# VHH binders against EKC/KEOPS complex subunit cgi121 (cgi121): the designs that were tried, part 129

Target 1, 174 residues: EKC/KEOPS complex subunit cgi121 (cgi121), of Schizosaccharomyces pombe (q9p7j3)
Amino acid sequence: MILPLFPETQVHVFVYENVSNCAAIHEQLISQNPIYDYAFLDAATILYKKQVYSAIIRALEDRRDEQMKTKTIHSEVILSLSPKTEISSAFRQFSMTKKSKNIVVVKIDSKLTEEEEFERLDKLVEGNRVEFSDEELQKLIDFKVLKKNYKLDPSTLENPLASILSSIALRGYS
Below, E stands for the ipSAE of ESMFold2; O stands for the ipSAE of OpenDDE; V2 stands for 0.75 times the mean of E and O plus 0.25 times the DockQ between their complexes.

## First folded at step 14 (VHH)

Design zc1 (from zb59 with K53S E107F; framework vhh_7yz9_2; at its last look DockQ between E and O 0.88; V2 from the best seeds 0.71)
Fold by ESMFold2, look of step 14:
Structure zc1 (fold): chain B 174 residues (1-174), chain A 120 residues (1-120)
Amino acid sequence: as target 1 above (174 residues)
Amino acid sequence: QWQLVESGGGLVQAGGSLRLSCTASGFTFSSYRMGWYRQTAGNEREWVALITSSGRTDYADSVKGRFTISRDNAKNTVYLQMNSLKPEDTAVYYCTARSYNKYGPTFDYWGQGTPVTVSS
């Protein structure tokens, strides 16, 4: 898909459930294998499509403005999900780990159609693709993790979208 | 060849101040985004501050209001003024020079680091 603010940048987002090879993927990411140049997120931390799109937009704005803090646009997406500026904390909180079961995968600057990118990614991920939708994400979220990551209180936990998006937008102003 | 040389680190009491300098050798660095990162034992490097080629600044949450980044392009030097230092600021501080294309950083130069120790 194409974001209106970044019309020359093609983005794809995929969701996989019941992934059996997160440890193998994690090792490839540590080895900096370019075939794995995606943002791999733990789906337990993602409740809304807008959460992911807001992080993508923030990362693309920082790239445009020469304000990236990490080495790649995909690592910058992971940082951009965090309400805080600490890179290591953001990765610990949002990135796929060896123990993850469900993942959200983001590709930025794709030169492929969604189906073509999926066919490539499907060779790397041993799991079942589900729709990137709020309905599917809600089945995969861990609300305890969400509450901790965004410091949600009882008044915001029932409808946390605005609080989460504000946290992403206000990062660095704590 | 590019070189980045940090200086100004050392031992300081909590509440004190230090000014770090980072001087580039060879070319003017006026087109580069400059930045400071820091690393504590057992941890990965964390971003602290940046100043773009156009002079815009940004700071990590933990240092905002206490640290100030600035640049002197005539001297190929970037500075980090560190006030109200806390023991948590103890780290090795690294200077970076970064250039971009539309896909992200292209040249990403790092200094050797300058240690800062803040005692209680």
Scores: ipSAE 0.637, ipTM 0.865, lowest interface PAE 1.7, mean pLDDT 90
Fold by OpenDDE, look of step 14:
Structure zc1 (fold): chain B 174 residues (1-174), chain A 120 residues (1-120)
Amino acid sequence: as target 1 above (174 residues)
Amino acid sequence: QWQLVESGGGLVQAGGSLRLSCTASGFTFSSYRMGWYRQTAGNEREWVALITSSGRTDYADSVKGRFTISRDNAKNTVYLQMNSLKPEDTAVYYCTARSYNKYGPTFDYWGQGTPVTVSS
């Protein structure tokens, strides 16, 4: 996928359910294994495609403006999901954990087609790939976690997307 | 051959002020984004303030309105003015210099850190 505002950057997003080896993946990430150069998100924290895209765009803007807070573009995507500026908080809120079962995987600056990237990633993730859609994400979301992460209340739950996108866009502007 | 040397840390009472300095050598200072991070024992290093080569600044929420980052390219120095200090600001503060390409950061230089202790 090519984002209109970043035509030179190819992005791929994958969703996996019933992943059995999140702990193993997490260990590789801690070890900074280059073949695991992705953003691994806990699907329990993701409700909308636009939420993911908004975070990606925010990360790419930060990169463009030389304002990245983290070391890698993928870690910046994770930070960009959070309404908070603290890196550790963002990772605790949105990053895949050893106990995760469902994940969203983001690849920035891919040189491969979506199919080729999938083949590569499929060797790393032991789970079932599902469509990257709001419908599928809705099946995987933990609303308690979502409400906590974005401080959603009854007034904002009527339109969670607007609140989420505002939180992402306005991070650091409070 | 490159160096980042921090100074200005120390003990201060809550509500007090400190000014940290970081002097760079061995690379083209003016081309780098400069910043300050801080770390406490057992925790990950957290970013505090950044200033791009063009002079744009950004701050963590926890320090916004209290800290000010600035740079003097003629002196190859970046500063962190810390006002209204709180005990939770206690940490080792690290100066960093980051270079970029189109794919993101290429290299980070880090200082050895300067400790800041804020007493109640």
Scores: ipSAE 0.659, ipTM 0.867, lowest interface PAE 0.8, mean pLDDT 94
ESMFold2 (binder alone), look of step 14: mean pLDDT 82; pTM 0.824

Design zc2 (from zb100 with S99V; framework vhh_7yz9_2; at its last look DockQ between E and O 0.82; V2 from the best seeds 0.68)
Fold by ESMFold2, look of step 14:
Structure zc2 (fold): chain B 174 residues (1-174), chain A 120 residues (1-120)
Amino acid sequence: as target 1 above (174 residues)
Amino acid sequence: QWQLVESGGGLVQAGGSLRLSCTASGFTFSSYRMGWYRQTAGNEREWVALITKSGRTDYADSVKGRFTISRDNAKNTVYLQMNSLKPEDTAVYYCTARVYDKYGPTFDYWGQGTPVTVSS
């Protein structure tokens, strides 16, 4: 899906595998270092590109409508992945942790081209960049984690996309 | 001086009700998104409710159907009516006013908080 309602908002998404310094990145996020102003997601929780785009769209809609619950657009993306409104649980479930190995990194409101943003991000992340694609994401997902985060039963794990996207779009309406 | 002052907190038995009030001074109240957050000991602040400039409301899942946020722009006051209180609602409740630009919140005004204790 394209971001038609947000034409002035440049977004970049990167995927890294075999990241060796998640603990160091995590410390910088806790310290609120502005150089690390990205959404760092655990790739074990992300199965589809559309999952990430839907969370970005929901965060941008909440920003537009003055309904953000967190302090930054990037923290709002993390919350928006969750089917629930509780901020702390959304971060526990979807955010990169010290123990993460593979990550998805989102930059919203970038002033840089994708290549320029990559060059900056690559100084911060010690890992191998892979394509942001459903094919690569499927290699990195943990289906036990996905099931728990979205309360999927075993039969919905065959095609969970619609359930996941509706959880993101309808959070707060149920 | 810019101030948000909460009132109405206290001790209440489970199943009871409280109404929190938050009055604003030193800024144009009608221009701000208002909200309530709460914090239990040893935990991060959690969002509870918000009300936009136009009066749209939203609530955390844990309080839907029990809590109601409202605003009275003539009195520069936002309210949180809390019904059917449970021990897990015990927290310090903070009133916020939020300033936005096109990149999101630029800063929040916070009150000092009002403690709410719900005894079992």
Scores: ipSAE 0.638, ipTM 0.873, lowest interface PAE 1.6, mean pLDDT 90
Fold by OpenDDE, look of step 14:
Structure zc2 (fold): chain B 174 residues (1-174), chain A 120 residues (1-120)
Amino acid sequence: as target 1 above (174 residues)
Amino acid sequence: QWQLVESGGGLVQAGGSLRLSCTASGFTFSSYRMGWYRQTAGNEREWVALITKSGRTDYADSVKGRFTISRDNAKNTVYLQMNSLKPEDTAVYYCTARVYDKYGPTFDYWGQGTPVTVSS
């Protein structure tokens, strides 16, 4: 996928359910294995496609403006999901853990087609690929976690997307 | 050959002030974004403040209104003025210079760090 605001940056997003090897993937991430150069998100924290895209765009903007806070564009995507500026907090809130079952995987600056990238990623993730859609994400979300991460209350729960996007966009401005 | 040397750390009482300095050598200082990070034992390094080559600044929420980052390109030095210090600000503070690639990986040069201890 090509984002209109960043036409030279190819982005791919994949969703996996029933992943059995999140612990193994997590260990590879800790060791900074370059083969695992993706943003691995806990699907329990993701409700909308636009939430993911908003985070990606924010990360790309930060890179463009030399304002990245984290080491890599993929870690910046994780940070960008959070309404908080602290990196550790963002990772605790949104990143895949050893106990995760469902994940969203983001690839930035891909040189491959979506299918080619999938073939590569499929060797790393032991799970079932599902469509990257609001419908599928809705099946995987933990609303308790979502409410906690974005401090959603009864008034904002009527339109969670607006609240989430505002939180992402206005991070660091409050 | 790239070097960053931090100074100014030490022991200070809560509510006090401290000014950190980081002097760069071996590269064109004015061409790179500079920043301060801090780390406590057993925890990940957290960003504190950044300043771009154009002078744009950004701060972590935990230090906004209290810390100020600035740079003097003529002296190849970046500063962190820390006011109203709190015990939770206790950490080793690291200076960093980041090299950006438009579509590639970023690379960070780091100093050895300067310890800051804020007592209650």
Scores: ipSAE 0.637, ipTM 0.855, lowest interface PAE 0.9, mean pLDDT 94
ESMFold2 (binder alone), look of step 14: mean pLDDT 81; pTM 0.816

Design zc3 (from zb100 with T52A T57I; framework vhh_7yz9_2; at its last look DockQ between E and O 0.92; V2 from the best seeds 0.84)
Fold by ESMFold2, look of step 14:
Structure zc3 (fold): chain B 174 residues (1-174), chain A 120 residues (1-120)
Amino acid sequence: as target 1 above (174 residues)
Amino acid sequence: QWQLVESGGGLVQAGGSLRLSCTASGFTFSSYRMGWYRQTAGNEREWVALIAKSGRIDYADSVKGRFTISRDNAKNTVYLQMNSLKPEDTAVYYCTARSYDKYGPTFDYWGQGTPVTVSS
């Protein structure tokens, strides 16, 4: 997909369920293997498509403004999901771990079509691709984790989207 | 040959102030995003304050309202004024310069670090 404010930046997002090799992927990420240059997110932390797109937009805005805090645009997406500015806590809260079961995978600056990128990614991930949709994400979310990560109170838990998106957009401006 | 040299670190009691300086040489200072990161033992570096070549500034939540970053392009120097210091601010502070292109960061320069100790 191409965002209007970033017309030369192609973005793809994939969702996998029942992933059996997160530990192997994690080792490749630590090793900085360029074949694994994606943002790997724990799907238990993602409820909405807009949550992911908002983090992507925030990361791209920070790149445009020369305010990236992390080494890559993909690691910046992980930071951008967090309501807090601390890098280590953002990774602890949102990044795929060795124990993750379901993942959301983001590619920014892709030179490939969605299906070409999928074919590459599918060689790396041992799991079942599902559609990137709110319906599929809702099946994979852990609401306890979501509440903790965004400090949602009972009044926002029924419809938390605005609170989550505000946290992403306004981090660092309070 | 490029160089970033930090100075101004030291020991200070909680509630006190320090001013860190970082002087750059060997590259075009005005073309870089400058910044400060800090590292405590056993942890990765965390960003503290960044100032783009445009003058846009970001602060980490833990320091906002207490720390002020500024740059003087004529002197090739970036500063961090640190007020109302807390023991949690104890760390090695690193100056950094980063260049960008349309795809993101292209090069990172790092100083040697200057230790700051805030005693309770």
Scores: ipSAE 0.698, ipTM 0.890, lowest interface PAE 1.4, mean pLDDT 91
Fold by OpenDDE, look of step 14:
Structure zc3 (fold): chain B 174 residues (1-174), chain A 120 residues (1-120)
Amino acid sequence: as target 1 above (174 residues)
Amino acid sequence: QWQLVESGGGLVQAGGSLRLSCTASGFTFSSYRMGWYRQTAGNEREWVALIAKSGRIDYADSVKGRFTISRDNAKNTVYLQMNSLKPEDTAVYYCTARSYDKYGPTFDYWGQGTPVTVSS
């Protein structure tokens, strides 16, 4: 996928359910294995495709302006999902954990087609790939976690997308 | 041969002010994003204030309105004016310089850190 604002950057997003080896993946991330150069998100925290894309765009903007807070573009995506500026908080709230079962995987600057990237990633993730769609994400979301992460209340639950996108867009501008 | 030398840390009472300075040498200062991170014992290092070579400035929410970052390319120095200090601001403050390519950060220089202690 190519984002209109960043035509030179190819992005791929994958969703996996019933992943059995999140703990193993997490260990590889801690060891900074370059083969695992992706953003691994907990699907329980993701409700919309636009939520993910907004975070990606925010991260790419930070990179463009040479104002990234984290070390890698993928970690910056994780930070960009958060309404807070703290890196540790963002990772605790949105990143895949050892106990995660469903994950969203983001690849920035891919040199491969989506299918080729999938073949590569499929060797790393032991789970069932599902479509990256709002419909599938809605099946995996934990609304309690979502409400906590974005401080959603009854007045904003009617249109969670608007609240989420505003939180992402306005992070650091309050 | 490169160096980042911080100064200005110390003990201050809550509500007080400090001004940190970081002087760079051994690399092209103007080509780097400069900034300040802070770290407390047992916790990860967190960003505080960043100033890109373009002049874009970002602040962490916890310091917005109280801290001001600035840079003087002629002096190879980056500053952090810290006002209305709180006990929660107690940490070791690290100066950092980051270089970029089109894919992201390529290298980070770090100072040795300067301790800031804010008493109640």
Scores: ipSAE 0.920, ipTM 0.963, lowest interface PAE 0.5, mean pLDDT 96
ESMFold2 (binder alone), look of step 14: mean pLDDT 80; pTM 0.802

Design zc4 (from zb59 with T52A G55S; framework vhh_7yz9_2; at its last look DockQ between E and O 0.78; V2 from the best seeds 0.78)
Fold by ESMFold2, look of step 14:
Structure zc4 (fold): chain B 174 residues (1-174), chain A 120 residues (1-120)
Amino acid sequence: as target 1 above (174 residues)
Amino acid sequence: QWQLVESGGGLVQAGGSLRLSCTASGFTFSSYRMGWYRQTAGNEREWVALIAKSSRTDYADSVKGRFTISRDNAKNTVYLQMNSLKPEDTAVYYCTARSYNKYGPTEDYWGQGTPVTVSS
């Protein structure tokens, strides 16, 4: 898919449920294996497609403006999900861990079709692909985690989209 | 051979000020994003302040309003003015220089670090 603000940047997003090998993937990420050059997110932290798109847009804006805080565009997506500027907290809160069960996987600057990228990713992830949709994400979210990560109160938690998107867009301005 | 030389670290009382400097050589300073990161014992490096080649600045939440990053391209030097220092600002501070292409960072240079200790 192509975001209007970044027409030359191809992005793919995949969702996997029931992933059995997150520990193995995590080891490859710390080894900096280039085959694993994706953002691996814990799906327990993601409620909306727009949450992921907003983090991607924020990361791409920071790349365009030469203000990236992390080393790769994929790690910058993980930071961009956070309302806070601390890198270690963002990774602890949003990235896939060895104990994750469901994941959202982002590829930025793909030179492959969605199906070609899926073919490669599917060899790395032992789990079941589901649609990247609000319907599927809502089955995988942990609302306690969401509330903690974005400091949502009870009325905001009922429809938290605007609060979450504002947190991503306004980090550093509040 | 590129070089980043940091100075200005040391011991200061809480509420005090320090000014860090980082002088660069061996690359075209004006074409690099400069920055400061810090690392406390047992933790990962965290960004503190960044200054683009356009001189646009960005600050971590924990230092905003207290720290000011600036650059002098004629002297190939980036500065970090640290005011209202707190014990939690105690860290090793690293100067960084980064270049970009359209896909992201390409060169990423780091100084050796300068220790800052803020006593209660």
Scores: ipSAE 0.686, ipTM 0.886, lowest interface PAE 1.4, mean pLDDT 91
Fold by OpenDDE, look of step 14:
Structure zc4 (fold): chain B 174 residues (1-174), chain A 120 residues (1-120)
Amino acid sequence: as target 1 above (174 residues)
Amino acid sequence: QWQLVESGGGLVQAGGSLRLSCTASGFTFSSYRMGWYRQTAGNEREWVALIAKSSRTDYADSVKGRFTISRDNAKNTVYLQMNSLKPEDTAVYYCTARSYNKYGPTEDYWGQGTPVTVSS
């Protein structure tokens, strides 16, 4: 897909459930294998499509403004999900771990169609692809983790999206 | 041939101040975003402060209000004024320079680091 504010940047987002090889993927990420040039997120921490898009937009804005805190645009997406400025904290909160079962995968600056990118990614991820939708994300979310990551309380649980988006947008402004 | 040389680190008591300097050579200093990162043993390197080509600054939450980053393009030097230092600020501080490409990867240069120790 193309984001209106960044027409020159093609973005793809995929969701996988019941992934059996997260540990193997994690090892490849640690070794910085260029074939795994994606943002791998733990689906347990993602509730809305807009949450992911907001993080992507924030990362792209950081790149545009030459203010990226991390080395890659994909790592910047992970950081952008967090209400905190600490990189290590963001990764602990949102990145795929060896124990993850469900993941959201983001590709920035893709030169491929969604179908072509899927074929490429499908060789790396051993799991079942599901639709990138709020409905499917809702099935995979861990609300305890979500509440912890964004410090949600009873007053914000009625509309967690607003709180999440505010946290992402206002990161570094507190 | 490029170099980033940090200086100004050392031992300081909590509540004290230090001023770090980083002098660049071998590349066009004014074309790069400059910054400071810090790292402790066994931990990942964390960003501390950034200053863009435009002199726009950004700070990690942990140092906001206490640290100030600045640059002098004429001297090819970036500074980090650190006030109200805390033991938690103890780390090796690294100077970095980043060049952005429109459709390509960033180019990063890193200094060797200068140690800062804050005693309680």
Scores: ipSAE 0.871, ipTM 0.934, lowest interface PAE 0.6, mean pLDDT 95
ESMFold2 (binder alone), look of step 14: mean pLDDT 84; pTM 0.838

Design zc5 (from zb71 with S30D E107F; framework vhh_7yz9_2; at its last look DockQ between E and O 0.01; V2 from the best seeds 0.00; counts 0 for: pae E 21.0 > 2, placed apart)
Fold by OpenDDE, look of step 14:
Structure zc5 (fold): chain B 174 residues (1-174), chain A 120 residues (1-120)
Amino acid sequence: as target 1 above (174 residues)
Amino acid sequence: QWQLVESGGGLVQAGGSLRLSCTASGFTFDSYRMGWYRQTAGNEREWVALITKSGRTDYADSVKGRFTISRDNAKNTVYLQMNSLKPEDTAVYYCTARSYDRYGPTFDYWGQGTPVTVSS
């Protein structure tokens, strides 16, 4: 996929459910294995496609403006999901953990087609690929976690997308 | 042969001020984004303040309004003015320089760090 604001940057997003090897993937990420150069998100924290896209765009903007806070563009995506500026908080809130079962995987600056990238990623993730859609994401979300991460209240829960996008867009502007 | 050398750390009382300095050598200072990060024992390194080549600044929420980052390209030095210090600001502060490739990887230089202790 090509984002209109970043036509030279190819992005792919994949969703996996019932992943059995998150712990193993997590260890590879800690060791900074370049084969695992993706953003691995806990699907329990993701409700909308636009949430993911907004984080990606924010990360790309930060890179463009030379204002990345984290080491890699993929880690910056994780940070960009958070309304908080703290890196540790963002990772705790949104990144895949050893105990995760469902994940969203983001690849930025891919030189491969979506299918080729999937084939590569499929060798790393032991789970079932599902469609990257709001419908599928809604099946995987933990609303308690979502409410906590974005401090949603009864008034914002009617339209959580607006609140989430605002939180992402306005991070650091309070 | 590149170097980032921090200075200015020390012990200060809550509400006090410190000014950290970081002097760079061995690379083209004015081509790098400069920044300050801090780390406490057992925790991950957290960003504090950044300043781009063009002088654009950014701050973590925890330090906004209290800290000011600046740079002097003629001296190859980046500064962190820390006012209204709190015990929570106690950490080792690291200077960093980052080069950017628009669509590629980044490269970071890091200093050895300077300790800042804020007593209550």
Scores: ipSAE 0.813, ipTM 0.914, lowest interface PAE 0.6, mean pLDDT 94
Fold by ESMFold2, look of step 14:
Structure zc5 (fold): chain B 174 residues (1-174), chain A 120 residues (1-120)
Amino acid sequence: as target 1 above (174 residues)
Amino acid sequence: QWQLVESGGGLVQAGGSLRLSCTASGFTFDSYRMGWYRQTAGNEREWVALITKSGRTDYADSVKGRFTISRDNAKNTVYLQMNSLKPEDTAVYYCTARSYDRYGPTFDYWGQGTPVTVSS
């Protein structure tokens, strides 16, 4: 995939349901194994494709502007999903945990086609790949978690996308 | 022209075994997740098993421990070994090929189905 603002940066996004090895993946992430250099997100926190793309764009903007707060672009994507700037809160709220059941996986700066990246990732994740689409994401979301993470109230619940995207775009701007 | 051709269905007594096969042509077999669905009269198609490009498998709870999916990419063939069959396994079994290889139409292929009947 090519983002218009970052035409030299290839990005892939995958969704897996019923993942049985999140604990094993989590251990590899803790050990900083470079084979696992992806952003692993808990799908219970993701309702829209644009939510993920907006976090990717924000992370890439922060890298371009030398404003990254975390050590890798993939960890920066996790931070960028959060309306807050605190790193530990963002990871607690959005990152895959060893108890996660469904995940969204992001690869930034890929040198592979989507099919090639999928083949590599499929060796690492034991679960069922589903389409990265709003339809599939809506089956995996936890709306209680979404409402809490983005502080959605009755006026924003009618169209939560705009509120969520604004939170991502405006984080830290005062 | 693409094709998925199932074979191996038939009549079997409860407790018996069958091996279904599905041979693919006309598309890039090694690029697809292969799978099996089944359908009983009056119901929606039910997912049974999945095998990824790299050989990882997953199964519906109702068939775990009894069914095994496998693939042979050199022969463009996916298999479903069905052991310890029960009358409730009676259905038409469909081979599928699915891909999530771009933002655009996912090319999903379905076979014509092969009936399996499990008698008491």
Scores: ipSAE 0.000, ipTM 0.091, lowest interface PAE 21.0, mean pLDDT 83
ESMFold2 (binder alone), look of step 14: mean pLDDT 81; pTM 0.814

